# Ledger of designs, part 10: VHH binders against q09150

Target 1, 302 residues: q09150
Amino acid sequence: MRKEYLVSHIEENAHQADIYSLNVVAGNLWSASGDSKIKKWSIGDAEHSLVEEIDTPHKLGVHHLATSLDENVVVSCGFGQDVYVWNPETNEFRDLGNNAQHPSECWSSCISPDGQTIAFTSVDGRIAVWDNPSDCKISELDTKGKFGLCIDYSPNGRFIVSGHQTGQLFLISTETGRLFHVLSGHTSPVRSVAFSPGSTLLAAAGDSKMITIYDVLSGDQVGQLRGHAAWIFAVAFNPVGDLLLSADVEGKIKIWDIDTMECISTQSETDGAIWAVAWYKNGFIVAGADKSIRWYRAAATE
Key: E = the ipSAE of ESMFold2; O = the ipSAE of OpenDDE; V2 = 0.75 times the mean of E and O plus 0.25 times the DockQ between their complexes.

## First folded at step 4 (VHH)

Design m03 (framework vhh_gocatamig_d2)
Fold by ESMFold2-Fast, scan of step 4:
Structure m03 (fold): chain B 302 residues (1-302), chain A 121 residues (1-121)
Amino acid sequence: as target 1 above (302 residues)
Amino acid sequence: EVQLVESGGGLVQPGGSLTLSCAASGSTFSRNALAWYRQAPGKKRELVAGITSGGSTVYMDSVKGRFTISRDNAKNSVYLQMNSLRAEDTAVYYCAAYSYLRESPYSYDYWGQGTLVTVSS
């Protein structure tokens, strides 16, 4: 079944620079930008309004944002090697993961499903796991890979996956803190990784212009999604887990059926790079180089 | 393989002015955040001025009102205009570029070689 999506709202000039990160949590949209601001938006069916504009201590821009499911913990990574953790109710920022035990630039982060631990990538390929309440490092794995570009926690909390600039993918067991699988299939930068909601599948994409789907427990490739003609910077499973959303640097957006491994929708409303995507209800939200946030909704099915 | 080439450093008297330039090659310059750092003998490297891809600027407290950072995306260059120079401004000045795109598998940060600024009579 082919599904059509239409633009339902465009917030032009949502930020003063590229928008690099989008998180949808608890009925709110969070956006992070090269303008060093983080913004919170309402995302109801008819309402798309700015709730809060946060002036961050990031001096050179914010390129990554992770938000806990309960919105009590937010982690931001900025250009210039700064990493902050804060509670959004107080906006009190603290430095975490950027100290003597993690001296290399932190690039990307993710928060465990229970909100208690934070995992970070580093420029030298190390993956650090931090206990959020105590600010204590729990574990660190030296993957011996290069620059860690992306990282995700499985929804069941049992695995972390990191994607690296060389194309390496490392699947780590959170119980043992050890490498579980080295996933093959990419020889160019992996820009985005995502676990399925059931924690059984993993998607990885980047400069290969292809999306590879892996079985988490076996480490085997179970599918490849081809059709993008440019670098893919964002992939995301929908909450049901039957669809995957992807977007590239030429502004193409694709929706894939995971059961059939087929593209069921392609959108191209902008020629600008899309850096971030997020699902919400029966639609999705994208943002990128044009400084706009675009909301899409399902319109018709055929 | 982004390269940063700094220029404009030199000897200047207290109260004088210098303009530092940093030219970038091999990158999508207009989307980079750009910064000037300095390191004086026996001191840590410190952020002097920064400019985001959107044009917002940041300055260290001791240079506010005296230094101005600017960018020219058509020339792939960033500049630091330094006015009312003081002996305490004596340092090697470094240009840095931060990109969301990491084009080289071996690049960590893009730093220039540095340019020496000496403020003395």
Scores: ipSAE 0.529, ipTM 0.771, lowest interface PAE 1.7, mean pLDDT 86

Design m04 (framework vhh_gocatamig_d2)
Fold by ESMFold2-Fast, scan of step 4:
Structure m04 (fold): chain B 302 residues (1-302), chain A 121 residues (1-121)
Amino acid sequence: as target 1 above (302 residues)
Amino acid sequence: EVQLVESGGGLVQPGGSLTLSCAASGRTFSSNALAWYRQAPGKKRELVAGITSGGSTVYMDSVKGRFTISRDNAKNSVYLQMNSLRAEDTAVYYCAAYSYLRESPYSYDYWGQGTLVTVSS
């Protein structure tokens, strides 16, 4: 596919610090920033107006955000290892850092498709799955000290994947709570992982400047996408699963055709690092070090 | 290479004031969150004050209204203004910086060496 993507809207100074995380769910964009705020933006209007600004209890900034598909559960991870879970409708924050059984020193999280479990990475390499809202630990994998930088649930709910500072990836079966595959191909930090919408493929990228595509069930590498010249912090499959979006710390954005394994588009609207990307129905969104949110729309090819 | 150097500690009478400073060398920390921690003998290290890259601040309950954290990105510095000092404020004070590009799996990105504050009559 050879569609052109053009900047349709720029929200300058969307936050007062770097924007580290973006989630698109239920007709809204959620953004999380080093300014300790989480903001909700409308996808449905042409101006992408601010819906809500949330002052979080995070003391030193929010660097990771996970939202359930129904928007009833939000998990935020902050600098200083603060972790909170809240329901935006009730506006009650649960402080997981003060619960004796909760993982301390968490870095990244994801919420199961049904919203009933939350998975966390930690700086000491533990990957823990917890029941929501009971906060009972369901399972844990100890990677023996391998800092977990990113984590994702498969859309079908059957797998969790984590990416680590060593370059290792751990694919965990949610049915058994046990390791399914250790994925090979990286020897430097994996900063971002993403499952395809069909749960059949997995993308991993980071400091190697390369994106590796894996078959989930076999654990085999099925492709490698090369072209970025800087560390990649974000990868995301589009909703139909035929495209992958990637962005690096030099502000380069690439779109890849998964069938051909070819780069079909390169954008460069900023020189600052892009920390987060997300697809929406009309295109994609990026955010990062320049504190802006940039919206891209698909344009006619001819 | 980034190094944090704390200064401004010393001996002060109860009710007195001190200004601690922390200067970064090797690079700027304008995008980093910055914090002051303290550790008294026989106690664990605790967060005293923090400031985000956007400038929002947080304080430990026992120092609210007495301490003020501020940053100067042009000087690569963070400050802790301490007023109405009490004997319980006696501790080694540490500067910390947090980065999304974390360098260590088990610790903060950057710690300073610490500066001793003694509040005693």
Scores: ipSAE 0.548, ipTM 0.755, lowest interface PAE 1.5, mean pLDDT 86

Design m05 (framework vhh_gocatamig_d2)
Fold by ESMFold2-Fast, scan of step 4:
Structure m05 (fold): chain B 302 residues (1-302), chain A 121 residues (1-121)
Amino acid sequence: as target 1 above (302 residues)
Amino acid sequence: EVQLVESGGGLVQPGGSLTLSCAASGFTFSINALAWYRQAPGKKRELVAGITSGGSTVYMDSVKGRFTISRDNAKNSVYLQMNSLRAEDTAVYYCAAYSYLRESPYSYDYWGQGTLVTVSS
């Protein structure tokens, strides 16, 4: 279906530095920034008011954030290789870098749909899965990739996908903890991966400036989305799964129809890089180098 | 190739001042967090000062009010202005860069070679 999106709210100076990560869960938007703060914003409020500003132990900035669906578990990764797991009810930070048995620098993380496990990428290509309640490593895959840049859990909890600096993508079975598919199509860094809400499709994008869509079970490429002229740092399926949102380092925002594999909207509301995107009930949100959070809502209702 | 080159170290009397400079090449400077660390003989390396891509700063308690970190994105440089220097500030000072883009697939940390600062009478 044809949809048009309009800017509904701009939070200027939402942070004091680049905003690197956005998560939408439980009626709130979470943002993480190079200013070392994590902030929580209201989705249901028309002004999208600040709910909470969280002082983190990260001293050099927070570049990655993963939040469980119930908001009881948050994982943050910072510059300087520090990684924390914490409960927002208490704001008690557990230093995973000092307590974890995993010696590698962690870069990105994701939390399982049930909130029980956390998966991490590392600079040496290891993918570690941790049981959050017991704080014990369940499994580890050494992909031998030079850098693991992005990671995601399938919504059905059956798969983890990691994207690497080499362009390699590793699809891992959560049941066995072992490699299911190595996905091909990229020879440049993969910066962002996303599962469709039905767990049947996977999108991958990065420095190749194209988005590749894969069938999860077969590992086959089912489509490529071309049109960005700059590195893509963020892709996200909408909750329905019929649209994909992408954003690049030149500030271009594109919406793609997954059925036709065609770009249906392009916007350029900022001159700076967009590092993060997220869908919410009424539309989508972008953030990046301009330090603002921009909210877009669907304009077409028929 | 990613390179950080420190300069400005030397011998200075107690109460004196020095400006350390770190020139960066081979990566996108403006989005990186940058830091100065120091290591004295027989001690562990410690964070002295840091600056985010947005210009927010952090300092070790013992240097707060005496040292100032700054960045110049047009010159791809980070600076440490050191005032009211003490004998305890004697150390090798290292520049570090934490890159969001990770321009080099073979480097996990970007560190300079270090510059010696000696504070003595």
Scores: ipSAE 0.494, ipTM 0.732, lowest interface PAE 1.7, mean pLDDT 86

Design m06 (framework vhh_gocatamig_d2)
Fold by ESMFold2-Fast, scan of step 4:
Structure m06 (fold): chain B 302 residues (1-302), chain A 121 residues (1-121)
Amino acid sequence: as target 1 above (302 residues)
Amino acid sequence: EVQLVESGGGLVQPGGSLTLSCAASGSIFSINALAWYRQAPGKKRELVAGITSGGSTVYMDSVKGRFTISRDNAKNSVYLQMNSLRAEDTAVYYCAAYSYLRESPYSYDYWGQGTLVTVSS
């Protein structure tokens, strides 16, 4: 079956450079850009108003953003090997690049569902888990030089998954701090990973132009989604967990039915790469090289 | 892959000026920032100036007011205008590109060959 999605709002020139990261949490959209700004937008049915423009200490651009569910912790990663943790109420930035206990040259991060721990990938392949309140490293996995490109926490808090330049994925148990599964199936960079809302499935995609769905507990591949003709930089499960959203560097957007493993919608209304996607109450949001933020909604059947 | 080609280095007297240029080719659509680094003999490589595709700039404190970084996106080029040069500015200058399609496990995405700048009388 096919579902029709319509562009409901376009925020043109939302940033002055590529938008690399989007995060939807607590009724707000957070965007991070190569212009070194982070912006917070309120999500309404028709409003989508800019709430705050944050001048970051990232001087060469921000390419990754993670936000806690309560919005009290934000982690940003920049092109200059700089990583900051900050509270949006104070806008006081803590520079982790000068902390000898943190992995140097972090690329991507995620925050636990309870907001207490932060997990980081690094260029040298280390995956570190950090207790934010005590500023202490809890655990570390050394992948022996495999550049970590993406990372995610399961919604139940029990697992972390990292995707790597080699195509490998490392699934880590947060209970033990140890490797649970090494997931193989890709031989090219994995650019995006996402857990399903029920924490039972995991999606991985990247330069293979294919999305692989894994069962978390068994580590088995349960499906492959084929149809993109270009590198995939973003995948996201919807809040219900029955749909997956994906986007590629040619601007193609696809919606997949997870039960049938079939593409049910394709959009091609952007010029250039889409780097980031996110679901929201009424549909989904995409952003990328065209510097705009685009909101899509499901079409009414009336 | 991205290729960077630097030019404009040379010998100048203290107080003189030079313009360095760096041209990027290849998969340039993913480049967010271009930067100039320098390395003097026996010293570590250091960031001199950087510019994002959106036009934001950063400068090392010792070169602020003397050096200006600029870009020409149509030519995929970055320039470093160096004024009031000092003996301490003597170094090999390197162009670096920061790409979202990073393929290096090192702290830099792409580096040029470098161009020598010598400030002496």
Scores: ipSAE 0.649, ipTM 0.818, lowest interface PAE 1.3, mean pLDDT 87

Design m07 (framework vhh_gocatamig_d2)
Fold by ESMFold2-Fast, scan of step 4:
Structure m07 (fold): chain B 302 residues (1-302), chain A 121 residues (1-121)
Amino acid sequence: as target 1 above (302 residues)
Amino acid sequence: EVQLVESGGGLVQPGGSLTLSCAASGFTFSSNALAWYRQAPGKKRELVAGITRGGSTVYMDSVKGRFTISRDNAKNSVYLQMNSLRAEDTAVYYCAAYSYLRESPTSYDYWGQGTLVTVSS
């Protein structure tokens, strides 16, 4: 069944440059931009008001952020391959690894569900897991030079997946710190990965213009979602896990039914690239090259 | 193919001025953050100046007020205007571009070959 989504709010000029990362946690939206700012917005406010504007120590812009479920930890990655851990209560940025060998040339990050560990990709292909309280490296996987573009923790905390410029995906067991599967199906850069809320499925997408769905435990491909005509930079499962959201560099937004593997909605409100998407209680949010944040709401049943 | 080509380096006396230029090709210039780095003998590469997609600039403390970075998206070029040059500014200067969007899978960071700046009497 085709479902309609409506634009409920547009925050024009939300940043002074492209918006690369969105994170919805604890009733707030976090946005990160090439303007080197991180901003916090209210989800519950009808006007989606700006709550906080943070000047970061990133000199060349912020292209990724990860926020812990309790909002006590935010990890930001910049275009200078600089990485900071930030506590929103104190507004103090810590250069990760000041008392240890820090991750070099980091690109993307994710935080474990319990907030205790942070995982990083790097330009040289390393995937490092860091203990946040002690600021020490726990484990590292060397992919032998394969640039890591995206990374995610499973909601149950048992797996980490990274997507690489070669099209390879590395699924790591957090219990052992070792490689569990190398996932096949892509020969082009993987730009976005997402675990389902039940931690049983994994979505991967990028320059192939196709979304591949994998079974986590078997490593098998269980589906392919085709319909985008441009590079896909963002995928996200909804909180229920029955829908997947995807967005491409031509501004197309698609909603997929995971049970049927069918596209049930397409939105095309902008021609600019969409770099980031996030679900929230009433619908979803997108941001990208046009510097705007757009909130979409599901049409109400009469 | 992505290329960054630096020019404008040379020998100059202390107190002199020099303009470095970096011409870019093979990528969407307006989508990139751009920076000038330098490497002096026996030292690691350091960020001298940077300019974001939004036009915000950053400078190393020792060059603030003396150097100015600018970009011209129509000409696919970035510039470093260097005034009041000191012997300590002697280094190979590198242009770098940082792209979130790239068609090639091999690297998202681009570096030029460098241009030598020598400040001596």
Scores: ipSAE 0.066, ipTM 0.518, lowest interface PAE 5.5, mean pLDDT 85

Design m08 (framework vhh_gocatamig_d2)
Fold by ESMFold2-Fast, scan of step 4:
Structure m08 (fold): chain B 302 residues (1-302), chain A 121 residues (1-121)
Amino acid sequence: as target 1 above (302 residues)
Amino acid sequence: EVQLVESGGGLVQPGGSLTLSCAASGSTFSINALAWYRQAPGKKRELVAGITRGGSTVYMDSVKGRFTISRDNAKNSVYLQMNSLRAEDTAVYYCAAYSYLRESPTSYDYWGQGTLVTVSS
C-alpha cells in the first residue's frame, strides 16, 4: 500500500546558506547551516516558529550537529576544523579542536543516549569516544586512514557505527570499546547511517545510490533498497521503526516499508541537494541546498 | 574534485593596494567556504580571510580594516582586496576551498598553486 505525504509548511530562507544538519529532539527541531548559525524551531507549535538563533564560534560554516535527548549537550563541527561542545542553557562553548588528544579534523559526531559520551569520526580515519563533560578520551579505533563520514549510537547505547569513504562500516561495542563487526556491501562512500529504534537493524547509504539494511548482532545484510538515481546523504528510521526516510543530492525524497523492502512514496519538489532529514510526530522534515526547511505530513485520509 | 587558480600577485610599495582573485572549477556546488591563506618564509600557513556561501566573513586580526574578502557565487570566485599593504604582508597567498564533498582523507581542503605578493620599496 502506498502512503501519500504532502508538504505542510515551508520555511523559506530559514538560513542564508545550505542547511547541512537537522535534529529533532523532544519538542524542538535544531538546524545547522553553512551560514555559521544554529537555529532551534518549535515542533509542537503549529506555526513552526523560530525559538532561538545561535551565533556560533564557527567562522566558515557548520556542517554537523548532534544534540542529546535532554537537549543539555550539543556538539557542532565546522568547515574550519573547529569542534565545539556546549550547553544551550549557558551557550558556553568548549573548544575540542585544539585538544592534542583529539583526532585531526573531526567530521561527524553522535551523543550517547545517556548524554555521558560523545563519539567522533575524523578525516584520518580515527573513531574516538570522549567523556562529557571532562573532555577525556575513553577509547579510539584507528581505521588506518579511512575517512569517517558518518556515525551513530544505537538507541540502547550498546553500539556505535561509523561509515567511511571506502564503503566500509565499523560496528563498535560500547561495553568493550572494541570492533564488533566490519560490515560489507558498499565499495563507494557511505554518507549516512542510522540505527532502528529497537537497535536491531542498521541502514547505510551513500554514493552507491543504494540503501543496505543490516542485522546488528549478526552483521548480516538483510535487505537492499534500490531506486535513488543520485548520491544519498540522509537516511532515518521513523520512531515506530517500520519506515525508512531517504533523500538524495538531486532533491528526491523516498519512504520505504522495512517489512516489504519497497518504496511506498517519492517526492521531488526541490531541484537542490537534500543534505538532512528528520522524523517528527506528524511526519518528516528535510533541508538542504535551497536554504529552506520543508515539513511534510501524511495525507489526511490515512 | 575541485581545482583552484589564483591570480593578481605582484610587487607593490608599502601603503599600496592589490587585488587577488581565485576561480574554482570542477565539483563546486558543495563548496561552502572559500578562504585565503598566506605563508611567509619560515612560517606556517595562516588563515588571512574567509567567506561562506551565505556571505559571512572572518579575518586575521592584523588585516582587519585593511583587507576585504568578497565572493561571486555565479563565477565560483573569491577576491581579496588588500589596502594599506605592509612589509609583513609579503608572502605566498593560497586559495582554499571547504567542501561538504571531500574526496580524499589526505586533502580535505582544496588548495591552489599560490600567488606571490611582495611589499617592498
Scores: ipSAE 0.699, ipTM 0.843, lowest interface PAE 1.1, mean pLDDT 87

Design m09 (framework vhh_gocatamig_d2; at its last look DockQ between E and O 0.59; V2 from the best seeds 0.00; counts 0 for: pae O 11.2 > 2, unsure alone 63.1 < 65)
Fold by OpenDDE, look of step 5:
Structure m09 (fold): chain B 302 residues (1-302), chain A 121 residues (1-121)
Amino acid sequence: as target 1 above (302 residues)
Amino acid sequence: EVQLVESGGGLVQPGGSLTLSCAASGSTFSRNALAWYRQAPGKKRELVAGITSGGSTVYMDSVKGRFTISRDNAKNSVYLQMNSLRAEDTAVYYCAAYSYLRESPSEYDYWGQGTLVTVSS
């Protein structure tokens, strides 16, 4: 059951500040950093060369990045409480925060699989769904002041989930626009949420140092993954959905078998916080406080 | 929790200089984005300067070339060097910190009490 991973590549100084977000879409790695830059990296080459560097309008850095599957829509959230929708084709940055009737400052964002819907959490606990590119608000749920720290869109486009400072998770049906479940299991901030590829499971993790696995439809807890000794800031399912990747603020990376609910690998190459993780091919990528992007491969595939 | 304590404000003549300091308590200062805001009477609070953990800086247009924001992580401090001060720079200046841990339910995790800068006309 144990699986070995090796560092295959390190991009040192990938950014000038902490890297807070990683997304793998359409064969590219997207990274966003406190340096207010977004970068695209090649996945196909062994060197993972820089493909594009984007200077964003963010003044104080980017802490969340969402990219549509077709890479036509990029949404970034910054420390200045600024939100931009970027069109790579036109190279236009649209200030969504100022153009939309959003009463609160946005924190995290996700994009629907078709790229037509953008969802946001806000500092004051609102979960808002917006149409893209019309910038019209479709729906909004007010959690009454519970800071939304993270948000994800299910691959099948049917659900949105947000994690909040209170430990609560709100699962929203995109079909009805209404609350589908309030998920319990955490009493401390949830820093990361992720749907499984099949949209059947949901992983949530944060300051509890525990990962909770939920059944999306029933809302039931189906597992708890314990082993981290520090706050978890990122979780992600692999493309198949049988493995979960997690990382914490002490630089520990763990791979979990979803079937057995056991940790099958731990990586400790850095002591710096890891803020973001992503799967690619037969490996995974992490980034965080050390400003580097680390690429890992399964040892069996080398 | 982090507390911010501002200092360095005072009365200065036009063309003069001041250095504002903001000292933070806590162990995670290096993980904060830092900013100076100011609020003049009857005016909205506005961003004057910001600095990320990586050292990237931003300035409002009216202070570019005159003000410099810097940080010393070893001292858990952020500074605002203000040169060539003008009457319109008169305001209460606030230090703000935004944690990379993203724990705060507010725009900034922490605010200082503010320090008054008065530039005489």
Scores: ipSAE 0.000, ipTM 0.295, lowest interface PAE 11.2, mean pLDDT 89
Fold by ESMFold2-Fast, scan of step 4:
Structure m09 (fold): chain B 302 residues (1-302), chain A 121 residues (1-121)
Amino acid sequence: as target 1 above (302 residues)
Amino acid sequence: EVQLVESGGGLVQPGGSLTLSCAASGSTFSRNALAWYRQAPGKKRELVAGITSGGSTVYMDSVKGRFTISRDNAKNSVYLQMNSLRAEDTAVYYCAAYSYLRESPSEYDYWGQGTLVTVSS
């Protein structure tokens, strides 16, 4: 089933450097950039305006952002080993990089659906789970030096998955704090992972240029999506869970039907790499190397 | 994999100037954040100056107004112009590059060999 998407709005020069991370939460878009800024945007049906520019303590750029569903907790990771947790209402940043129990250099993070825990990857291969707000480590998995590039919590809160530079994926049970599955299928860096909204499926993609879909409980590969000709840095399931969005370093954007495992749309309007994607009720949003944020909407049904 | 080569260090008298250069090879340079660190004997490495891919700059308080970081993407190079040098600026200066395309854990030691700056008579 083919579906067409059209550019509805372009925010040119949304940042002064590459935009690496996008989060859509509570009717707002959050963007993080190599310019060391985090920005909050309104994502209403007709309005796409800047709500807030956040001055961050990141000195060399922000390459990762995670936002709790209630927007009370934000985690940011930057170049140069900077990692911060903060409440947007107060704009008080807590520096985790100097905490003796925190991993030495965090790369990616995610926040549990209830907002109570934060999971981190690190360059040295540690996957740490922290209790927020007590700022105490709950559990840690040591992958023995496998750089963790991406991480996600399942929407039901039962699982954490991390993707690594080796191509391995570690699926962790949050109930036991133990490894549940080691998922295979990639032999090159996994750059992006995403759970389906029902927590039953998992997508992983990266430098292999393919997307692998796994069944969470069995750990089995249930599909592979092929068609990208360049490294994939972003994948995201839509809220219904019937579509997957992917984007690569050559600026190709693809929408996949998860039932048929077929590509139903391809876009190519960007001047460079797309690092980040996010769904929102009217369509999806992409950002990357061209410093813009682009909104896409589905074409009318009739 | 990024290879960084620093140059431009030397012996200079207090109040003098030096320009440090760092040439990068083996990577796409224009997107990288770039930084100069220094390490004096008995001290930890400290960030002296940084420049984002967008061109915004940061400096440690003690060098602000005296040092200027700049980049030349066409030459894959980053520079540190050091003016009004003080004895406390004596250190080995290291160039570092940060890439979103980072793959290897070994890239956390993304350092050149360093270039020695000695401020003394």
Scores: ipSAE 0.680, ipTM 0.844, lowest interface PAE 1.1, mean pLDDT 87
Fold by ESMFold2, look of step 5:
Structure m09 (fold): chain B 302 residues (1-302), chain A 121 residues (1-121)
Amino acid sequence: as target 1 above (302 residues)
Amino acid sequence: EVQLVESGGGLVQPGGSLTLSCAASGSTFSRNALAWYRQAPGKKRELVAGITSGGSTVYMDSVKGRFTISRDNAKNSVYLQMNSLRAEDTAVYYCAAYSYLRESPSEYDYWGQGTLVTVSS
């Protein structure tokens, strides 16, 4: 079991503003920032060189980003309440931000692994499910006016989960388009949700400073991870599903063993908020308020 | 609990200048994106100018070169300098702030009450 992680690379001033979202797809890291840019960085070399810089139509900055597995469909959300769906090879953007068919004031989005279905939350608590090929809304859930702060699509394509300011989570079956579970446990805003790669577990974290682990099918809480002293804005399962990465607004990073429910590593390289985390083959990546991307790799144990 | 208070509106003749100010309270101002919107009678509210937390600016086409948005993080304030005003600039102008750290319904995206700018002779 490897328990040490070391900083292997720091890209200082990777963006001109806070970095709110990170996504690892097909050998590249995608970063999205309050500077209205999305940048692609190579994973495959030690310098993690900039591959591409994308000037987005988001006028007030980008805070959420989702990509399909083949990188042919991207959804981005910005502070101007704008949502774009686009193909990064052509940079042709389709504006969803003020379309009458989606919830007002969109906040966070996710996309199915095959790029066919997009879901997003709104500040009024509605969750919309959008069919990408037909460019129309196919489902909508009203959560009674509670701000939807985060959303994720399960890797098997069967579920969507959203986390809200009330602490509630809404788990939706994509097959039926209907609510599957309402998950309790948090009483404070939920800032990040993530499905495990097998789609059997989900993690939720936020202002309660704890992380809850749920069994997706039963809706039962099966674990609670405590140790953060500040609001948690980012959680992610590693690709195997045996580790969880979490980061808080005071710059603490924690790795959790899901089989034992124990914290096995704590890192802190900055006092600034960490808004986003991602795993890659050699370790993990974090970014946030200091405008830098920090790459960590697992240290050899023997 | 963020409150935005606009000031500086009024009546001016065509070709005149005004400076709009917006003061904010109760937020982490330096990390907010800030914007000025306007709404003329019978029209939808439209973005006039925006400034990201990183300081990058954007303007609608009709005001480029005439209007300048700026921010002063030490004073928790955003400004819109409006020069070479035209009758078409007549509208109620709204300040807006966009925060990533929203924690409750009271921290919803923040709008001021508006300040009227009238360009008329």
Scores: ipSAE 0.352, ipTM 0.680, lowest interface PAE 3.0, mean pLDDT 85
ESMFold2 (binder alone), look of step 5: mean pLDDT 78; pTM 0.787

